# Ledger of designs, part 9: VHH binders against Sushi domain-containing protein 2 (SUSD2)

Target 1, 195 residues: Sushi domain-containing protein 2 (SUSD2), of Homo sapiens (Human) (q9ugt4r445to639)
Amino acid sequence: RLASAFGDPHFVTFDGTNFTFNGRGEYVLLEAALTDLRVQARAQPGTMSNGTETRGTGLTAVAVQEGNSDVVEVRLANRTGGLEVLLNQEVLSFTEQSWMDLKGMFLSVAAGDRVSIMLASGAGLEVSVQGPFLSVSVLLPEKFLTHTHGLLGTLNNDPTDDFTLHSGRVLPPGTSPQELFLFGANWTVHNASSL

## First folded at step 19 (VHH; from d6 with K97R)

Design j1
Fold by OpenDDE, fold request of step 23:
Structure j1 (fold): chain B 195 residues (1-195), chain A 125 residues (1-125)
Amino acid sequence: as target 1 above (195 residues)
Amino acid sequence: EVQLVESGGGLVQPGGSLRLSCAASGFKFRSYAMSWVRQAPGKGLEWIGRIYSGGSTEYNPSLKSLVTISRDNSKNTLYLQMNSLRAEDTATYYCARGRYRITPSGTLEYTFDYWGQGTTVTVSS
């Protein structure tokens, strides 16, 4: 099942719910206790090629870890407009390699603007540069049904519970923009849990 | 052609240490996770540990306190350091190239696809 986040930023949950959340900060895209999978993203104003800053926010970094796997962060490069990849908070160079067998994951980089990560569980991430922001796609196998929460929703083929707060409280599908902002803000990454 | 060549084996006194090397060639060494395994006479294969491409390590819990696996990507070389050796550590030590494979169920499974010829370590007084 596919979920995605792109633009300024638009979210499509695993169950197909569309919403926009323009928060600034670090947020939980996905948590799954089944494998202790965690996907976090940073949202910031973008920088255009001409040096101007966008009015809205977009994803500028994505971090992923599953269990005791390595931690991989993919972020926008400041000057090149491409991607920078960090392994356990250290910048990697892909000048001489395009893929790596990491602890608990397989990492591949294509053309400096696309990163693919496959986790041991079968979960997968694709991160690519789209304009001044990142596009993130998360692919989950069926075994993750009923086992996800975060901005990308609860994967259970029920879109009516996609706005589930950290507390487990569910906001209705007709939630107002103001309440949606609070929903997004509710999934702010706490400093202690930041990847 | 993929080649793995272990070296550094020999006779070691009890309480001593071994330092083995594995020279890799024929593939992009820095991208691969590498493992050490051993086989004692009359015994089955025992996994010692693994070092991933980024330098993260994973060890057999029974050997963790005595083992250090490292790598030098500039030399395409894998290393095994093992301390406080006992007679039970007498074995042929192999380096093996690790590889993730996608299972039919869509998960990643770690396997060994290439092995060296091995280097023998004998611990005896």
Scores: ipSAE 0.880, ipTM 0.937, lowest interface PAE 0.4, mean pLDDT 95
Fold by ESMFold2, look of step 22:
Structure j1 (fold): chain B 195 residues (1-195), chain A 125 residues (1-125)
Amino acid sequence: as target 1 above (195 residues)
Amino acid sequence: EVQLVESGGGLVQPGGSLRLSCAASGFKFRSYAMSWVRQAPGKGLEWIGRIYSGGSTEYNPSLKSLVTISRDNSKNTLYLQMNSLRAEDTATYYCARGRYRITPSGTLEYTFDYWGQGTTVTVSS
């Protein structure tokens, strides 16, 4: 199953629910207890070609760790216009290599603007540039069924519970814009949980 | 052609220290995770540990306090530092290269694909 986050920022959950959450800060896209998988993203205003900020927010960084794996962050590279990859908080160079066997994951970079990560569990991430923001796709094997939470929703073939809060409370289908903002804000990353 | 050449073995007194080297060539060393494995006389292979492309390490729990694995990507060289050596550490020490492979169930499994010829360490008075 595939879920995505892109644009302003627009989300498509694992079960197909669409929503927009124009938040600013760091958010949990996905946590899965089965393998201790964590995916977090940063949303902030973008910079247009004329130097001004965009009117909404979008994703500018994403980070991933599974269990005790290495931690990888992929972010927009302000200077070059492509992607920058950090390994355990250290910027990587891909001039002499395009892939790495890391602790708990395989990392590959294509064309400077697409990063692919495969985790030991079989979960995968693809990150690419989309205008002033980045686009994130997450692919989960079937074993993750009923084991996910976060902004990308609960993978259980039932989109009606994709808006599940930290507490386990489910917001009903047809959620108002105000309630969608509460759902998004509910998944804010706190400093101690930051990757 | 992949080549792995260990060096630095020899005779050392109990309590001493030794640093083994593995010179790598014929592949993009900095992309690969690298491992050390040893074989005491008359015994099977014993995995010592692994260092991943980014420098993170993983060790056999029984040996973790005795060894340190490091790498120098600019020299294509893998290292094994051993301290407080004992007679039971007498063995042939191999460096090994491996890769993640995708299992039929879709997970990643690490497997070895190339080995050096080994360097012998003897710990004796």
Scores: ipSAE 0.680, ipTM 0.886, lowest interface PAE 0.9, mean pLDDT 84
Fold by OpenDDE, fold request of step 23:
Structure j1 (fold): chain B 195 residues (1-195), chain A 125 residues (1-125)
Amino acid sequence: as target 1 above (195 residues)
Amino acid sequence: EVQLVESGGGLVQPGGSLRLSCAASGFKFRSYAMSWVRQAPGKGLEWIGRIYSGGSTEYNPSLKSLVTISRDNSKNTLYLQMNSLRAEDTATYYCARGRYRITPSGTLEYTFDYWGQGTTVTVSS
């Protein structure tokens, strides 16, 4: 099942719910206790090709870890360039390699603007540059059904519970923009848990 | 042609140390996770440990305290440092190249696709 986040940023949950959340900070896109999968994203104002900052925010970095796997962060390089990939907080160079066998994941980089990550669980991430922001797609196998939470929702083929707060409280479909903002904010990553 | 050539084996006394090397060629060494495996006489293969492309390591819990795996990508060389060797560590040691494969269940599993001819380590007084 596919979920995505792109643009300013627009989210499409695993169950197909669409919403926009323009928070600034680090947020939990996905957590799944099943494999201790964690996907976090950083939302910041973007930098246009002409050097002007956007008024809204978009995803500028994505970090992923599953269990005791390596930690991979993909971020926009200088907000104007391609992608920068960090492995356990160290910047990687892909001048002589386009893929790496990492602990618990397979990493590949294409053309400097697309990163693919396949995790041991079968979960996958695609991160690419789209305008001044990142486009992030997360693909989960069905075994993750009912085991996900975060901005990308609960994967269970029920879109009515996609706005589940960290507390477990479910906001109804048709939640107001104000409440959706609070929903997004509710999934802020605390510094201690930041990847 | 993928080649893995182990070296450094020999006779060592109990309690001694030994460093094995594996010279890799014919592939982009730095991208691959590499492993050490061993086979004692009359026994099956035993996985020792792995070092991933980024330098992270994973070890057989039964051997973790005795071994250290490292790599030098500039030399396309894999190393196995063994300390406090015991008689039961007598074996042929193989360097193995790994690869991820997708299992029928859709998960990633690490397997070996190449390994060397091995180097023999004999621990004896």
Scores: ipSAE 0.872, ipTM 0.931, lowest interface PAE 0.4, mean pLDDT 95
Fold by ESMFold2, look of step 19:
Structure j1 (fold): chain B 195 residues (1-195), chain A 125 residues (1-125)
Amino acid sequence: as target 1 above (195 residues)
Amino acid sequence: EVQLVESGGGLVQPGGSLRLSCAASGFKFRSYAMSWVRQAPGKGLEWIGRIYSGGSTEYNPSLKSLVTISRDNSKNTLYLQMNSLRAEDTATYYCARGRYRITPSGTLEYTFDYWGQGTTVTVSS
């Protein structure tokens, strides 16, 4: 089953619920305890090619880890318009390779503007550029049925239990303060370094 | 053509240390996960560990305190550092390349596709 997030950010949950949540900050797109899968994203105003900020927000970075896998972050490259990939907080170069076998995942990059990740469980992510923001798609195998939380909803063939959309509510707090802080520090260091 | 050539084996005293090398050629070494495997005389293969493309490692828990795997992508070389060697560490040590493959159930499974010829380590007084 497929869910997606794109634009200012528009979400389509795994069970088909559509909503727009113009939040600012870091959000849990997906958590699945079955495989300890975690997908998080940062929503913020975008930077247009002329240096001005967009009026609304959208996704500018997404990070994924499953179990004890490597951590991959995909973010908009600073003012160049393409994507930048970080592996465990370090920027990768794809001038000499277009794919990598990482701990717990397979990573592939096409032309600097599309990143594909397959997790050991069979879950998949695709990240691409859409205007000033990212477009993110998540594909889950059937075994994840009844095992998901987050902005992309509970995969249970029942869209009515997806979370509140237009009240401005965000997902519940993360799993631990220390783990969330480390993730936040990764995002802060990478996002805040644009000076 | 893919080639993996191990070197650095030899005789070492108990308690000693040894560093093995694996020179890789014929493929984009930087993209692949690489593994070390050993076979003691008269025994089956024993997985030692793996280093992934980005440098993360995974070890056989029974050997984790004795070994360190590293790689130098600029030299296309994989390394195995072994310390506090014992007689039972006498074996032929192999460098192996592998890839994730998609299983029929849709998951990723890591499988080996190329092996080196091995280098022999003998630990004796």
Scores: ipSAE 0.710, ipTM 0.893, lowest interface PAE 0.8, mean pLDDT 80
Fold by ESMFold2, fold request of step 23:
Structure j1 (fold): chain B 195 residues (1-195), chain A 125 residues (1-125)
Amino acid sequence: as target 1 above (195 residues)
Amino acid sequence: EVQLVESGGGLVQPGGSLRLSCAASGFKFRSYAMSWVRQAPGKGLEWIGRIYSGGSTEYNPSLKSLVTISRDNSKNTLYLQMNSLRAEDTATYYCARGRYRITPSGTLEYTFDYWGQGTTVTVSS
């Protein structure tokens, strides 16, 4: 199953639910206890090509770790307009290679504007540039069914519980914009959990 | 042509230290994870550890306190530092290259594809 986050930021959950959450900060896109998979993203105003900030927010960085794997962050590059990849908080160079076998994951970079990651579990992450923001896609094998939480929802072929809070409480379908903000804010990353 | 050449083996007394080297050529060394494996006389292969492209390491838990794996991507060289050597560390030591392979179930499994010829370490009085 595929979920995605793109634009200002628009989310499509693993079960197909669409929503927009215009937050600012760091958020949990996905947690899956089955493999200890964690995907987090940073949302903030973007910088348009003319140098001004966007009115809303979008994703500017995404980080992933599974179990005790290396930690990879992909973020918008400040000066080049492409992507920058950090491995365990250190910037990588791809001038001499386009792929790396890392602890617990395979990493591949295309043309500085697309980063692909495959985790040991078979989960996949693809990151590209879309305007002033990142576009992020997450692909999960079927074994993750009923084992996911976060802004990308619960994968169980039932979109009615995609808005599940940390407490386990489920917001109903057709949730108001105010309640969707509560759902998004509920998945805020705190310092102790930050990748 | 892929080449892996180990060196640095020899006779060492118990309690001593050795650093083994593996010179790599014929491939983009910096992209690959690299491993050390040993085989004591008459015994099976024993995995020592692995260093990934970015420098992270994993070790056989029984050997973790005795060995350190490092790499120098500018020299295409893999290293194994061994300390406090004992007679049971007598073995042929191999460097190995491998890659992640996708299993039938869709997960990643690390597999070896090239081995060096080995360098022999003998620990004796």
Scores: ipSAE 0.704, ipTM 0.895, lowest interface PAE 0.8, mean pLDDT 84

Design j1
Fold by ESMFold2, fold request of step 23:
Structure j1 (fold): chain B 195 residues (1-195), chain A 125 residues (1-125)
Amino acid sequence: as target 1 above (195 residues)
Amino acid sequence: EVQLVESGGGLVQPGGSLRLSCAASGFKFRSYAMSWVRQAPGKGLEWIGRIYSGGSTEYNPSLKSLVTISRDNSKNTLYLQMNSLRAEDTATYYCARGRYRITPSGTLEYTFDYWGQGTTVTVSS
């Protein structure tokens, strides 16, 4: 199953629910206790090619860790508009290497404009540039069914509970834009859990 | 034309220290996780540890306090530092390369594909 986030930012959950959440800060896209998988993203105004900020926010960075794996962050590169990859908070160079066997994951970079990660569990991430923002896709094997939380929703083949709060409370379908913003804010990253 | 060449073995007294080297060629060393494995005379293979492409390490828990694995990507060289050596550390020590493979269940498993010839360490008075 596939979920994605792109644009300002527009989300498509694992069960197919679409929504837009124009927050600013760091957010939980996905937590899955089955493998201790965590995917977090940063949303902020983008910088357009002419140096001005966008009107809304979008994803500018994404980070992933599974269990005690290495931590990989992919972000928009300052000044150049391409991608940077950080391994355990240190920037990597990719003109020399196109793939790496890391602790708990496999990393692949295609000419610096697309980054693919496969985690030991079989979960996958793909990150690319889309305008002033990132486009992020997450693919989960079937074993994650009923084991996911976060902005990408609960994977259970039932989209009516994709807006599950941190407390476990479910917002119903047809939730107002204001209540949907509170769902997004509910999944903010706190300092102790930040990747 | 992958080559892994271990060196630095020899005779050492109990309580001593020794550093082994593994010179790698014929592949992009920086991309791979690398491992050390040993075999005592008449015994099976014992995995010592692994160092991943980014420098993170993982050790056999029974050996963790005795060994340190490091790498120098500029020299394509893997190292094994051993301290407080005992007679039971007498073995042939191998450098090994491997790769992730996708299992039938869709997970990643690391498997070895190349070994060096080994270097022999003898711990004796």
Scores: ipSAE 0.697, ipTM 0.891, lowest interface PAE 0.8, mean pLDDT 83
Fold by OpenDDE, look of step 21:
Structure j1 (fold): chain B 195 residues (1-195), chain A 125 residues (1-125)
Amino acid sequence: as target 1 above (195 residues)
Amino acid sequence: EVQLVESGGGLVQPGGSLRLSCAASGFKFRSYAMSWVRQAPGKGLEWIGRIYSGGSTEYNPSLKSLVTISRDNSKNTLYLQMNSLRAEDTATYYCARGRYRITPSGTLEYTFDYWGQGTTVTVSS
């Protein structure tokens, strides 16, 4: 099942719910206790090619870890418009290689603007540059049914519970933009949990 | 052609240390996870440990305290440092190139696709 986040930023949950959340900070896109999968994203104002900062926010970094796997962060490169990949907080160079066998994951980089990550569980991520922001797609196997939470929702074929707060409280479909902002903010990553 | 050539084996006394090397060629060494495996006389293969492309390591719990795996990507070389060697550590030691494969269930499984010829370590007084 596929979920995605792109633009300023627009979210499509695993169960197909659409919403926009323009928070600034680090947020939980996905957590799944089944494999201890964690996907986090950083939202910031974007920088246009002419150096102008955007009014809205978008995803500028994505970090992923599953269990005791390596931690991979994909972020927009400063002033280049490309991608930078960090492995356990260290910047990787892909001048001599386009893929790496990492602990608990397979990493590949294409054309400097797309990163693919395949995790041991079968979960997959695609991170690509789209304008001044990142686009993120997360693909989960069916075994993750009922086992996900975060901004990308609960994967259970029920879109009515996709706005589930960290507390477990479910906001109804049609929730106002103001309440959706609070929903997004509710999934802020605390410093201690930041990948 | 992919080649893995182990070296550094030999006779060592109990309690001694030994460092094995594996010279890799014919592929982009820095992209691959590498493993050490050993086979004692008359016994099956025993996995020692693995070092991934990024430098993370994973060890057989029974051997973790006695071995350290490292790599030098600039030299395309894999290393196995062994300390406090025992008679039970007598074996032929192989380096192996690792590869993830997708299982029928869609998960990643680590396997070996190339092996060296091995280097023999004999621990004896």
Scores: ipSAE 0.883, ipTM 0.938, lowest interface PAE 0.4, mean pLDDT 95
Fold by ESMFold2, last read:
Structure j1 (fold): chain B 195 residues (1-195), chain A 125 residues (1-125)
Amino acid sequence: as target 1 above (195 residues)
Amino acid sequence: EVQLVESGGGLVQPGGSLRLSCAASGFKFRSYAMSWVRQAPGKGLEWIGRIYSGGSTEYNPSLKSLVTISRDNSKNTLYLQMNSLRAEDTATYYCARGRYRITPSGTLEYTFDYWGQGTTVTVSS
C-alpha cells in the first residue's frame, strides 16, 4: 500500500485520508514495529530562485532506517538543482555509480532527481523533487497491515483512525484545524529519536 | 568478465598477523557488497564477514575479534586483516561478490554470484 507527502506539505495516508499540516521541524512519517522501520521528514520553508522563502512549509529532507540498517537521508541540494543523498551522515557521489547494495537496503538514483530505496522487508521509498520541495512516496507490503503509525496514518483499510496519537488515542473524523495541528505536532521527532 | 583474485596467503607463525587482498575487475566494484569466506582442510565453508558498498561491515560473531574487512574503491580491492592467528585458522580464503535479490515473499535476500580462486593460509610453527 502507497502513502505520499508533497507540496505544502500535503499528505495522503495509506488508507487514503488527505490532510495538510503546515508545520516546521522534524516529524515521524512512519514507524512500523514489525521490522523496526522508521521514516522521518523535515518540513521547512522553501527557497525560491530569488532567495526568498516560501510562505508555507514543505518537505526538504527525508531519512530512513530499518532495524540496524544503514541510515539514508535524501534532501534538496540547495545551490544546484536535484537531490543530495547522505549515507550515515556522509554525502554520496553518484558520478561513478547509480546504485549501491547497502546494509539492509538497496539504493538507486535516477536522473539526479529521483532516489529509490528498497528495504530488506520489502518496504519501498521513492523521493523526487517538486518545485522548492520534495515529493515522498512510501510503499508497504501487506504484512505491514495494522502495524504502522505516524503522519502517514494507520494502515488497516479504515481511514477513521488515521489520526492516531502516540498514546494510541484516536482523534475523531471531522477534526478541527486546531486538532489536526495537534496530530501533526504529536509526531514531532525529538533529539533522542532523530535519524 | 568478472574476476576476483586473492593474494597474500602463505605461512605464518601462531600469534602472527596477515593481510589478504582480493583484486576485483570486470564490474563496478564500488556498488557491490563483498564478502570473505574460508574453508579449512576437510571442513565446510565458513563465512567470515561482509563489507557493504558504503563501508558498513558484518562479521561472523566467532571471528569478530580476529578479523577486519576493508575496501579501497579507488583500487577495486577488498582486504582481510587477520590478527592473533591460530593453527585452526589454516584454510583457503576466498573473496566473493553478491547481490540482493527479491524473494518470492517480496523481501531482500543477499546471495553470492561470483567467487575467487582462493589463497591458502597456513598457521604453523
Scores: ipSAE 0.705, ipTM 0.894, lowest interface PAE 0.8, mean pLDDT 84
Fold by ESMFold2, look of step 21:
Structure j1 (fold): chain B 195 residues (1-195), chain A 125 residues (1-125)
Amino acid sequence: as target 1 above (195 residues)
Amino acid sequence: EVQLVESGGGLVQPGGSLRLSCAASGFKFRSYAMSWVRQAPGKGLEWIGRIYSGGSTEYNPSLKSLVTISRDNSKNTLYLQMNSLRAEDTATYYCARGRYRITPSGTLEYTFDYWGQGTTVTVSS
């Protein structure tokens, strides 16, 4: 099952719910206790091709770890306009290879602007450049059914509980833009949980 | 043609130290995780540890305090540093290459696909 985040930023949950949340900061996209999978993203204003900042925010970085795996961050590269990959907070070079077998994950760079990550559990991420921001896709095997939380929703074939707060309380379908902002802010990454 | 050639084995007194090397050729060494495995005479294989492409390591818990695995990607060389050696560390030591493969259930499994010929370490006084 697929979920995605792109644009300003626009979210499509694993069960197909669409929403936009224009916050600034670091947020939990996905948390799955089954394999201790954590995916976090940074949202901030972007720099357009003409050098000015965007009106709203979008994703500029995404980070992932599963269990005790290596920690991978993919972010926009300020000077090259492509993607930069960090392994355990240190920048990687792909000048001599396009893939790496890392602790707990497989990492691949296809064409200079697309990064793919497959985790030991079978979960996958694909990250690409989209204008001043990132486009992020997350693919989960069926074993994650009923085991996900975060901005990408609860995977259970029922989109009505995709807006589940950190406490477990579910916002009803058809919530206002202000209530959706509360949902997004509810999943803010705190310092102790940051990747 | 993939080649893995171990070296640095020999006779060492108990309590001593030894560094083994594995020279790799015929593939993009930088991309692969590499492992050390040993086999004492008349016994089965014992996994020592693995170093991943980015430098992270995993070790057999029973050996973790005795060994350090490192790699030099510019020399295409894998190393095993062993300290405080004992008679039970007498074995043939192999380097091994492998890859993640997708299992039928959709997970990643690391499997070995190439082995060196081994280098023999004897610990005795």
Scores: ipSAE 0.662, ipTM 0.882, lowest interface PAE 1.0, mean pLDDT 83
Fold by OpenDDE, fold request of step 23:
Structure j1 (fold): chain B 195 residues (1-195), chain A 125 residues (1-125)
Amino acid sequence: as target 1 above (195 residues)
Amino acid sequence: EVQLVESGGGLVQPGGSLRLSCAASGFKFRSYAMSWVRQAPGKGLEWIGRIYSGGSTEYNPSLKSLVTISRDNSKNTLYLQMNSLRAEDTATYYCARGRYRITPSGTLEYTFDYWGQGTTVTVSS
């Protein structure tokens, strides 16, 4: 099942719910206790090609770890241009290599503007540059049904519970933009949990 | 052509140390996870440990305290440092190239696709 985040940013949950959340900070896109999968994203104002900063926020970085795997972060290079990839907080160079066998994951980089990550569980991520922001797609195998939470929702073929808070409280479909902002904010990454 | 050539084996006394090397060629060494495996006389293959492209390592719990795996990507070389060697560490040591494969269930599984000819280590008084 596919979920995505792009733009300012617009989210499409695993169950097909659409919403926009333009918070600034680090947020939990996805957590799954099944494999201890964690996907976090940083939302910040973007920088246009002309150097102008956007009014709204978008994703500028995404980090992923599953269990005791390596930690990979993909971020915009200086918030402009291509991508920069970090492995366990160290910048990687892909001048001589386009893929790497990492602990618990396979990493590949295409054309400097697209990164693909396949995790041991079969979960996959694609991160690409789209305008001044990142586009992130997360693909999960069926075994993750009922095991996900975060901004990308609960994968269970029920879009009505996609706005589930940490507390387990579910916000109804059609929740106001103001309440959706609070929903997004509810999934702020705690400092201790930041990848 | 993919080649893996182990070296550094020999006779060592109990309690001694030894560093094995594996020279890799014919592929982009830095992209691959590499493993050390050994086979003692009359015994099956025993996995020693693995080092991933980024430098992360995994070890056989029974050997973790006695071995260290490292790599020098600039030299396309894999290393196995062994300390406090025992008679039971007598074996032929192989380096193996590994890579992830997608299983029928859609998960990643680490497999070996190339092996060296091995280097023999004999621990004896």
Scores: ipSAE 0.872, ipTM 0.932, lowest interface PAE 0.4, mean pLDDT 95

Design j1
Fold by ESMFold2, last read:
Structure j1 (fold): chain B 195 residues (1-195), chain A 125 residues (1-125)
Amino acid sequence: as target 1 above (195 residues)
Amino acid sequence: EVQLVESGGGLVQPGGSLRLSCAASGFKFRSYAMSWVRQAPGKGLEWIGRIYSGGSTEYNPSLKSLVTISRDNSKNTLYLQMNSLRAEDTATYYCARGRYRITPSGTLEYTFDYWGQGTTVTVSS
């Protein structure tokens, strides 16, 4: 099952719910206790060509770890365009290689603007550039059914609980934009949990 | 042609140390995870550990206090540092290459595909 986050930032949950959240900071896209899978993203204003910030935010980095795997972060590159990949907080070079067998995951990079990651569990992450922001897709095998939380929602074929807070409280599907902001802010990454 | 050539074996006194090397050629060494495996005389193969493309390691829990695996991607060389050697560490030591493969259930599994000739370590007084 697929979920996505892209644009200014538009989210499509695993069960197909759409919403927009213009937060700034680091957020939990996905937590799945089944395999200790964590996917986090950074949202910030984009920089326009005239040097000014956009009024809304979008994703500029995403990081993933499953269990005790290596930690991979993919972010927008400052000077070269395209994407920059960090492995355990160090920038990787792909001049000598386009793929790596890492601890707990397989990593592949195409043309500096598309990064593919497959986790040991079978979960997948695809990252590409979309305008001033990232486009992120997450694919989960069926075994994750009923085991996911975060901005990409609860995967259970029932979109009515996609907006589940840390407390376990579920916001209804017709939630106002202000209450959707509370959902997004509820999944803020705290310093100790940051990848 | 893929080649893996181990070196650095020999006779060591109990309590001593050795560093084994594995020279790799014929493939993109830096992309692969690499492993060390040993075989004591008359025994089966025993996995020692693995170092991944990015430098992270995993070890056989029974051996992790004795060994350190490292790699130098600029020299296409895999290393095994062994300390506090004992008579039971007498074995032929092999380096091995493998790859993740996707299982029928969609998960990743690491499988060996090439082995070196081995280098013999003898620990005796």
Scores: ipSAE 0.699, ipTM 0.892, lowest interface PAE 0.8, mean pLDDT 83

